# Ledger of designs, part 19: miniprotein binders against Serine/threonine-protein phosphatase CPPED1 (CPPED1)

Target 1, 314 residues: Serine/threonine-protein phosphatase CPPED1 (CPPED1), of Homo sapiens (Human) (q9brf8)
Amino acid sequence: MSAAEAGGVFHRARGRTLAAFPAEKESEWKGPFYFILGADPQFGLIKAWSTGDCDNGGDEWEQEIRLTEQAVQAINKLNPKPKFFVLCGDLIHAMPGKPWRTEQTEDLKRVLRAVDRAIPLVLVSGNHDIGNTPTAETVEEFCRTWGDDYFSFWVGGVLFLVLNSQFYENPSKCPSLKQAQDQWLDEQLSIARQRHCQHAIVFQHIPLFLESIDEDDDYYFNLSKSTRKKLADKFIHAGVKVVFSGHYHRNAGGTYQNLDMVVSSAIGCQLGRDPHGLRVVVVTAEKIVHRYYSLDELSEKGIEDDLMDLIKKK
Key: E = the ipSAE of ESMFold2; O = the ipSAE of OpenDDE; V2 = 0.75 times the mean of E and O plus 0.25 times the DockQ between their complexes.

## First folded at step 13 (miniprotein)

Design y1 (from x6 with W52R; at its last look DockQ between E and O 0.82; V2 from the best seeds 0.74)
Fold by ESMFold2, look of step 13:
Structure y1 (fold): chain B 314 residues (1-314), chain A 80 residues (1-80)
Amino acid sequence: as target 1 above (314 residues)
Amino acid sequence: SMKVKIEIRADSPETLEEIIEYVKEIAEILGLKVEITREGDTVRVEIEGVDRELLRMAFSLIIREARRLGAKVEFRIEKE
């Protein structure tokens, strides 16, 4: 089997790019298209939460395996195929150095290998993947396992930015890494302005906010007011239309000026009443339209006609 | 272990009842022990556990929901 065939779903981001989408072939508008967003499969979470022990309680993850297998099966049935499947952080539950991390990682890789080879996988780092207080060592481990923690790629004239949002939450043990991402991000946002790309879209695990840019800090699920405002203003100035996140284990979001913050609920365990699910995201020349589906709905009914009409529009 | 004490005030008894139900749901999901006391227009929540991460999550969820429902929230953190 060739290297390309062995890496069919695991196109590890390297050099701050993703080889699955060569820029010279993807820099011009070629839409409409769509992609699938999932978040927080987090193998080990259900058991860890049920026992009240985040570090040592997550010694079983059979339910998360079944849910993620269901997600993969639902995605594989979609026609036309999505351009990619993005997992928006908290891939596994065990943080760096904690028990069962290797086993959870191996099981998630096994489950994700079943994704249709025509659908590239895009991986976003979450706090469980790199730790709440990342270090150079925890970031390096993530990168060896999954690929770069931040990078960009083009699809059909749209610039996608994947950010390591833990650098915005707690960079205290890795300030130089945060500074490197900040500089890289400014460069990417400058490219977005200069190229007049059709859209620019951000994936990051931690949402800027859950309802409003002006909401109070909640000390876990949102970024601090000063941090989120600075980021949002940079994104708006560069023409970023949407930020997609997970982390909250509930659907949420809002709009700040022309920037949408979209928080997607979990494949794994919920903190609210949303079903286990995935988000369908349709990109047209004019707009970005999205809808959250339960795993059952997507598998049984596929994508609803109004979204499918947008995907097929000539 | 650590304790988080949250005091929640609202004029509406229905609001306080909704908050109490939410606190119980979050505690059950996160495997935490909680003590809930209601006196008049005030609900007092004490959450105790050894896991700082789950306490942070529970605290964050509870204050967000109480604020969303229009309640006034005060809190303190005690280590013992």
Scores: ipSAE 0.707, ipTM 0.878, lowest interface PAE 0.9, mean pLDDT 91
Fold by OpenDDE base, look of step 13:
Structure y1 (fold): chain B 314 residues (1-314), chain A 80 residues (1-80)
Amino acid sequence: as target 1 above (314 residues)
Amino acid sequence: SMKVKIEIRADSPETLEEIIEYVKEIAEILGLKVEITREGDTVRVEIEGVDRELLRMAFSLIIREARRLGAKVEFRIEKE
């Protein structure tokens, strides 16, 4: 397959939207649907952790390839097909300017090209993708490689917001880019209120919190108390019902008022006892229901009947 | 190299032992070298590594677990 054919298959986010979901067709509720959420395929991390050196390690990622290929195969077998497949950041391990970044990127792109063309990819930026302290250059590289770092799209009257959470973690090297996202987000949340969206859902890599809005700052896995509170209150006021994230390599989450914070474990390296897996997210008119599956469970059994019944109910 | 020093104080010996075992588990998962010293009601954890991200992850996990168990946590980061 020539290098030229490789570029064309990704529905990349552009112009702060995803062309795979034309807003004109997706503004109204049309019945229940589901999507698949993965996080942290993070090619290279397993090897890096085994050596205790993430900066210079991660020179092997065959295990992450196999895991992500299994995820893609499981997704492709699902019937009915999911509306999209979202990856909640840390796509690769090598941070901007680090060794193996190009090779890891190319391999992940190769694996993801096997996703059924009827299942759009939604790619979220993580701290490994854009750096802990993003710059204009690292953001530009991400956008060139994967598409817009923040964007929105509609599916059946549901608004989906993809955010660059590194702008909330450390915007010190790109304050203007943060401000641009903040303004854009306020506009999107205003639109969500005005159009009476059926639901609004947020995807971001770094969790607001792991267990509670009032938990102490851990300086890595959660956002600061001040930042997370402002975001949570803004989301709640706009009618956002759920925030999905990765970054923790464990399943976690909690509720703040009517906002559900869902931290999904990794496709790749595990930091806890959770299996490698994917989250099935069912969206009904009334509620959002989600369940984490191991790659094996999803590959062998598919989606359980109780969730399938929710999807099939008109 | 970067060193992270964590001082954890708990009201019970059992809580300190749980924290020590958790620190060992995290160190094993992340491939990090840790030094653990127990003095009375206090556990001192020193984590050394060349990788800043691994150190930050280990630090965050340890302090979260210590706090979950009701321990008091103090810390400092030393750069060599």
Scores: ipSAE 0.730, ipTM 0.898, lowest interface PAE 0.7, mean pLDDT 92
ESMFold2 (binder alone), look of step 13: mean pLDDT 82; pTM 0.799

Design y2 (from y1 with V23I V34I; at its last look DockQ between E and O 0.86; V2 from the best seeds 0.74)
Fold by ESMFold2, look of step 13:
Structure y2 (fold): chain B 314 residues (1-314), chain A 80 residues (1-80)
Amino acid sequence: as target 1 above (314 residues)
Amino acid sequence: SMKVKIEIRADSPETLEEIIEYIKEIAEILGLKIEITREGDTVRVEIEGVDRELLRMAFSLIIREARRLGAKVEFRIEKE
């Protein structure tokens, strides 16, 4: 295996699955449980934006290190422990081939090594991690560094799907890779439908929409109307209840039929007035309940009593 | 390099002022220098010569906020 895989203390997705959650042990309902969702730590972004040069300006990321360390510390204090910690894309700022990408990557790996070993990491690719126009080479680099760009896993009878959403935004230089994900996704959705799993949940970096399935295209933060509608209809047919995303650096979302789109704000730099934070996601037999917490709030006070009561309910 | 020109129209002076303040906030966050002018019920925004990623983000944020506030948006993308 690569040196990065040998040196890691977390399970990388391989073979379109996640070894931390063997399917034979996770196929039956074992809730309630919860997990933590973060997005957009994006080491380098604050400096790049302050410089006005997204491609070449992000040569410092101490603030993002401190924020992500704060997130890890808050997660490590949680009791009971969350089932996993998912980072919903834009792990680092520098896109493939841009300055400081190696250094940003190594610093994020170092920070993530501090996550409690009992809490598996789930890593989702964002446009900064694989490029706005991915190629076979940029996807392979991501997979070597972080694990598979798309995969599925089961937790307590719930099917989780992690998608490379950049294939929906711009597959022009990797059409065969997009086709492979499409074929794999159809198979996973067929499995979800056949088994009538307790819930099915999607993680992808780029949200389907920010407010409404019918909103106008914004040419950056949402997927095109035709693409988002096709995906949403496939998800609904298979019984997917919620899609979690990042990318917008602001909290947002809405509902299309029985499908919720949940856009979570950033650990790193903000494009609005949300605090730096994490989302607590509680899965019960009946529903999926979630709430965004500032890093300070979660670290100092933990999870609020109403959510904790759902987590403890057995 | 790319140039984007955005025209934003609204009946309410308060709406246009809110949009202008939002554009200033985005410019500060993204480290951008954006030209903003107002003529009656119209706000004009010009962005050029900046990073393409920042241009796409600024454009998207501006048009989303203007639409949310009920303004009519027209735009044109020009090379250099």
Scores: ipSAE 0.676, ipTM 0.858, lowest interface PAE 0.9, mean pLDDT 89
Fold by OpenDDE base, look of step 13:
Structure y2 (fold): chain B 314 residues (1-314), chain A 80 residues (1-80)
Amino acid sequence: as target 1 above (314 residues)
Amino acid sequence: SMKVKIEIRADSPETLEEIIEYIKEIAEILGLKIEITREGDTVRVEIEGVDRELLRMAFSLIIREARRLGAKVEFRIEKE
């Protein structure tokens, strides 16, 4: 057992990469695969919203435990196994320095330890994980708890980029950390171009937009027009085909040129009419196909035949 | 406490009613007390709460829906 296996049941991102996917083995296309995407398990939110107090009302999270356990059970039953399970931020409800943060964190870790060891976890930071205005201290706490806040990994010639989107929302308390991610991202996108990656995919908590690149700033669920445009243009120029996000607790999305913005609804609390669920993402040589499933649908029926056929095609 | 004041003007009574019903739905989902006042073609919304994050979410959802329906939105955030 490597020293990395001794420190936690799940692989943590370190050194801006995920050791579960050795780059030497994953640089070339090997055929279709799929992964599971969840968002916003956000332990404590359901209770907090029921009381109208997110800061102090997040003192119960048994429902989020049950929902996330159901998600883990559904994932573990899938055959073939997904390449990884990504959680697109808001892992817990309690923001940095708030009550119940430790307890929520430990309960989520307990639930996530039940994920099959052959399915690496990819953890994205949300605004509840790192704060709306991240600091060096909140970033350090996140990195200690969950792993690197931004990193990349390869799977079968596909580059995956995990970003800390709080650096795009409000970097005012950590401008040097934001700059470090910007530089790192530019280097990663350059590598993607030079190596002719099969696809490049981005994970970040805050969406670029919910419906359109040209939509008005809503001051919470989307990034500012100037920020989202710069990022989108940078991603498109590098050949990024899809950005996956959470944060909205509803399914949403849109396209800008050849960039698909996919906002996935929550495992936890819902803001709309979407069921608690997970997104199945199928990656083929030519395209990325995704579908949202309720936890019940995925648990009872698994992946539908049309998606399964895409995964099995050589 | 933080107070958010939103003024929404719609071109039709039907649009204004749809926005009002959406605001009520959001208030219920988020557990927020929202005061809604209708004056002609204008709806004034006051959201009061201690939780800044909930207020921001409610604000964002309301202004987004109002804009989607073609309404004009003005807003002011007051800190008490």
Scores: ipSAE 0.728, ipTM 0.897, lowest interface PAE 0.7, mean pLDDT 92
ESMFold2 (binder alone), look of step 13: mean pLDDT 80; pTM 0.758

Design y3 (from y1 with E25Y; at its last look DockQ between E and O 0.89; V2 from the best seeds 0.72)
Fold by ESMFold2, look of step 13:
Structure y3 (fold): chain B 314 residues (1-314), chain A 80 residues (1-80)
Amino acid sequence: as target 1 above (314 residues)
Amino acid sequence: SMKVKIEIRADSPETLEEIIEYVKYIAEILGLKVEITREGDTVRVEIEGVDRELLRMAFSLIIREARRLGAKVEFRIEKE
């Protein structure tokens, strides 16, 4: 596998930025616009769960391939085209050092290459992509494969922040890397405050919470109460409007003060009864409106008229 | 391998039945073996397996659902 530059594979994030959206061209309001969010394609998960063996049981992923191909086909049919397609973590199932990781990675790259070249990909790291307890080595592998694990970019006057949320869950084997993200994040949030961006939006794999900022810790799907309150307060102070996450394999969310936490269900395997799907996210000057669609619904019917009216604003 | 023991207590028999059915559902999805016993107002769930990730997920889902239904939850994690 070779690294690709801006014209080759995925417009991979480098230098804490994304070249697909140069800040000089994107820092002014140019909405409305929309983007598509997916989460947890996680090639290998269905077989691993069915066998009760997360580390060694995920030796088949044909179903996840078909589901992700459906997602790509649905996205490619959309008109007008979305500004980007973000995958909100757990790109593949096999964690660093586990069997089938290379094969799952190559298959996902092949499937994602079918996305319309006019629609840039935004890739968020999940716990399966960098490990539950990341190290400098596992983060470096992710960065060589997919691009930076945290970065920012502008689209139409909106600041987007992509965070490596595993640093908030377990930084014990990479404390210097967590500190680097913390410092970088404080700088980005300061920029958001100073410019009074039209909106600021966060993508991270692990949600702050699933229903309420005050909910009990669940020890896997949410961040600890002290951590999530500290992050939420920083985001609110900087004017961040919404955090989008995956990880739960179900739709969930809630509001803390003026910050929305939106948890989007999976393209791949579900832990609940949601259909396999994607989230349409519409950004207007005043607000951010989003809706989860099944893959079939989006492919057959497209985006519903009320959202399309917001996108087209005449 | 690990064992997770969860004790769930509720005054409502309907709540305990919902929790039992949820535990069975989660165990099926995650390919885990589970033993469930019920005595009075208490349900005891014992989950075992070699896969720590799936045990963490199952534990998290079960305690979250039990708490949502208003049950009191106590748990113990044992390493075999």
Scores: ipSAE 0.665, ipTM 0.866, lowest interface PAE 1.2, mean pLDDT 90
Fold by OpenDDE base, look of step 13:
Structure y3 (fold): chain B 314 residues (1-314), chain A 80 residues (1-80)
Amino acid sequence: as target 1 above (314 residues)
Amino acid sequence: SMKVKIEIRADSPETLEEIIEYVKYIAEILGLKVEITREGDTVRVEIEGVDRELLRMAFSLIIREARRLGAKVEFRIEKE
């Protein structure tokens, strides 16, 4: 067993890519596939909210453990297996430098180690993972813990872009890191255009918007009007069809031109009436179809026949 | 402590009541203390807490709902 195989079960993103998907094998369309998207497992949040103290609370996270274990069990039962499992940020509750951060991190790692080895993990950074105002140090800690904060990978001719959305929210303490992502993103989007990717899909924690590109700034759940418009226009011009996000702890979304903004509710704590759940995302040659499932629905029934038929069509 | 003050104005008393109930709901879910004052067509909401994230979340949810219902929203954040 090489020292690299003794490294954590996580195929960590490195060198701005995910080694689990060799680009040479994944540059061409090979037929429909699906992946699972979760968001906001956020170990510690349920307790923190119950006490009204997110900064110092969150000393218990057994419920989030159980929910995330149920999610992993549901995913592992799926046949055919999903191509990957993406977590759209807020992996843990404790922000950088806050109590319980290490313990929450280790518990989440323990739970995620039970994911089938044939299902790569795609980890997105949220504001709890790197802070609302990220620094070089908080980004470095994330990269050491989970892998690169932004990266790309190919699956069957589809380009996937993982972005650090905190660089769009507040880059004031790390302007050079923000600039580096901007340059990298422009290069990736250029490659997507040049190679005529079948689809391009973005994962980021903070939504561009919850309902409309023209909605007012809410100063937490959406990006600013100026930022979201620039990003959306850039994505559309590059042929990005869908942006997936979390952060809202509710299902939401909307469309801007040909761009679908999908906000997925949490595995962990809920702000609305949505059940704890996961999103099934089916990628066909022509379209991307997605549906939110409760953990119970997915565990008991699996994927519905209409989605399964899309996956099985050659 | 941080205090968030929101002033919400609506043309309908029913809209104001719906906003008030939503504010109470959000305060309950997030474990926050809120003071709600109604004066004519205006509701004033004061949210107090030690947690900045919870306050920001509550603020954002409240202003989004008020705007969705067609209310005018003004706000200020005070640091105590």
Scores: ipSAE 0.650, ipTM 0.872, lowest interface PAE 0.8, mean pLDDT 92
ESMFold2 (binder alone), look of step 13: mean pLDDT 83; pTM 0.808

Design y4 (from y1 with E35K K72T E74K R76E; at its last look DockQ between E and O 0.83; V2 from the best seeds 0.74)
Fold by OpenDDE base, look of step 13:
Structure y4 (fold): chain B 314 residues (1-314), chain A 80 residues (1-80)
Amino acid sequence: as target 1 above (314 residues)
Amino acid sequence: SMKVKIEIRADSPETLEEIIEYVKEIAEILGLKVKITREGDTVRVEIEGVDRELLRMAFSLIIREARRLGATVKFEIEKE
């Protein structure tokens, strides 16, 4: 692979779109499809948690390499191939300016290069990727490394929106960047309404909520009540049916006025009892169906027949 | 270092015990040192560490679980 081809795999999100899906070809419904969703490969976290020091820890990430390699291998074996593979943030553990960031980034890139070229990568930014309080510099570094921090793309009449959720968490150091995303999002949601998209789906790292729109602020895993409500209402009004997220390292979720909030557990470190895994998301004309699989289940058995039947239906 | 103090009040001893066990579990998972003190209907949790993210995670998990169980939560964050 030429150096230009290697760069092209990760820099697919440019100009607020994903070049892998030409909008002219993807504006109309063409039948059911599926994609794979992972979250929080977060190279370095397992070691960091074992030591109780995430700032100076995370000097080892061989386990996350193995887990992510297993995920890639499982995905590559799937037939038919998923339309894309989305990683819902916390790609690496080392925050901007922290030790091992370069090495973790390089190792994750190495692992992700093994994804079948026919399966585009969709990379979402998490708080470890751009910091809890993003700056113009940290966002620029992310964009240089992985591609645009927010963008949209179409697949078979479905609009996909990738958002930078750190702009909702703490935009204090980059208010203009937040405003730019807000304006862009409003335009995208308007387009979704005008074009009568089959579905609209959002990817963001930080959940709106874990269980309920009315849950109390926990100051880390959910967005504030005021922020989450504004976003949820905006999404519902635009016909967004599902928001996918990570960040919690557990499976969670809930519904609000037909908006499904799906929090997917990690490929990497687990905070609960969920296995390391991936979510299979099946998109039909009528509904979006999703199921979490362990890496072992997906590697050994693939997608279950009930989901496969939904994908194969015309 | 950062220190987080959480005060949790529950209506039953059983709920307090569940919260205490959850705090221990979270502390173990995150590799954090915690001090747990029980006084009547109140449990005080002190979490100390150098890692702000781990402390925030632990704090959030603990207060969510306490609230889920119907407990009242107060907290203070001290920066040293």
Scores: ipSAE 0.711, ipTM 0.890, lowest interface PAE 0.7, mean pLDDT 92
Fold by ESMFold2, look of step 13:
Structure y4 (fold): chain B 314 residues (1-314), chain A 80 residues (1-80)
Amino acid sequence: as target 1 above (314 residues)
Amino acid sequence: SMKVKIEIRADSPETLEEIIEYVKEIAEILGLKVKITREGDTVRVEIEGVDRELLRMAFSLIIREARRLGATVKFEIEKE
């Protein structure tokens, strides 16, 4: 897809950064502010799940279109505007090389272009976007379509890191790409440790854990215990305060030392009782406060007064 | 094809029944076919299919729920 079609709200990440938020303008605290987090719109998943055929069954996604349009409409009504809208992976359902992927991609791009131009998109890769076993080729396809798979950016003195978490799950066909992210991440975490920044925040599709750092491996929804502990320790030593993820299609999370793991439920289909929804994340000088809203609730009533008071407070 | 075999043991009959109902619900949501057998304090679940993603998801959901309810879980993943 051409750069012209990716313009507007996309601001495709390039060079491991996001041009929508140039560092020289965003390096000092300028909060409070807030952003919106969604996850797993995953065009195609509802049909694929109902037929038991993820590879070939996701040939309809009208419901996911409607849900994502509802999300966009809810976001566009918010005042003051959020600083950005992050989609925390599994943008579409069809994995690389599977049917309907092009059509799902074009429909998602069309729906997301309706986001207010003042609200940049931040796009996180999920296992459906780059494959369960990514290769250099599947990563390159993602980057052509959506922008870099990992990058960082500053907003109001806060360092945001976007990670390709599939490299932690299965790097077997792309070990050099994983190594490149590992080195880049160590450099970014060193910057976070040495610099005066208000907060550091990570987005990645696969959660470190769903309830506790010590939980057993579940072999799909969490990262393995050794992997999650190594990452969590690196994040904590660098002063990262929270990791936001999707993938579980349910709200979940917990705290390990000073690090919060926040798992946000889906815009698309749920695996539990959560409604289709979005997470409002408010960043103050002292803390990060977040709350999950159903799409209906956010559209109809907007952000609750207590969060709005934090957004307006200096 | 992959075949997942899960052995779930609990002292409480109510716990085993809740797990059986959960397995049926997950299978229905994900369009999977399952075989469930029970002997005494043990439930055995077999899930089979060619779709690795749905099998991994179902397996993960089932073992998490069984563990949440206090059951002991053992499992085998067989590639066919």
Scores: ipSAE 0.698, ipTM 0.880, lowest interface PAE 1.0, mean pLDDT 91
ESMFold2 (binder alone), look of step 13: mean pLDDT 82; pTM 0.798

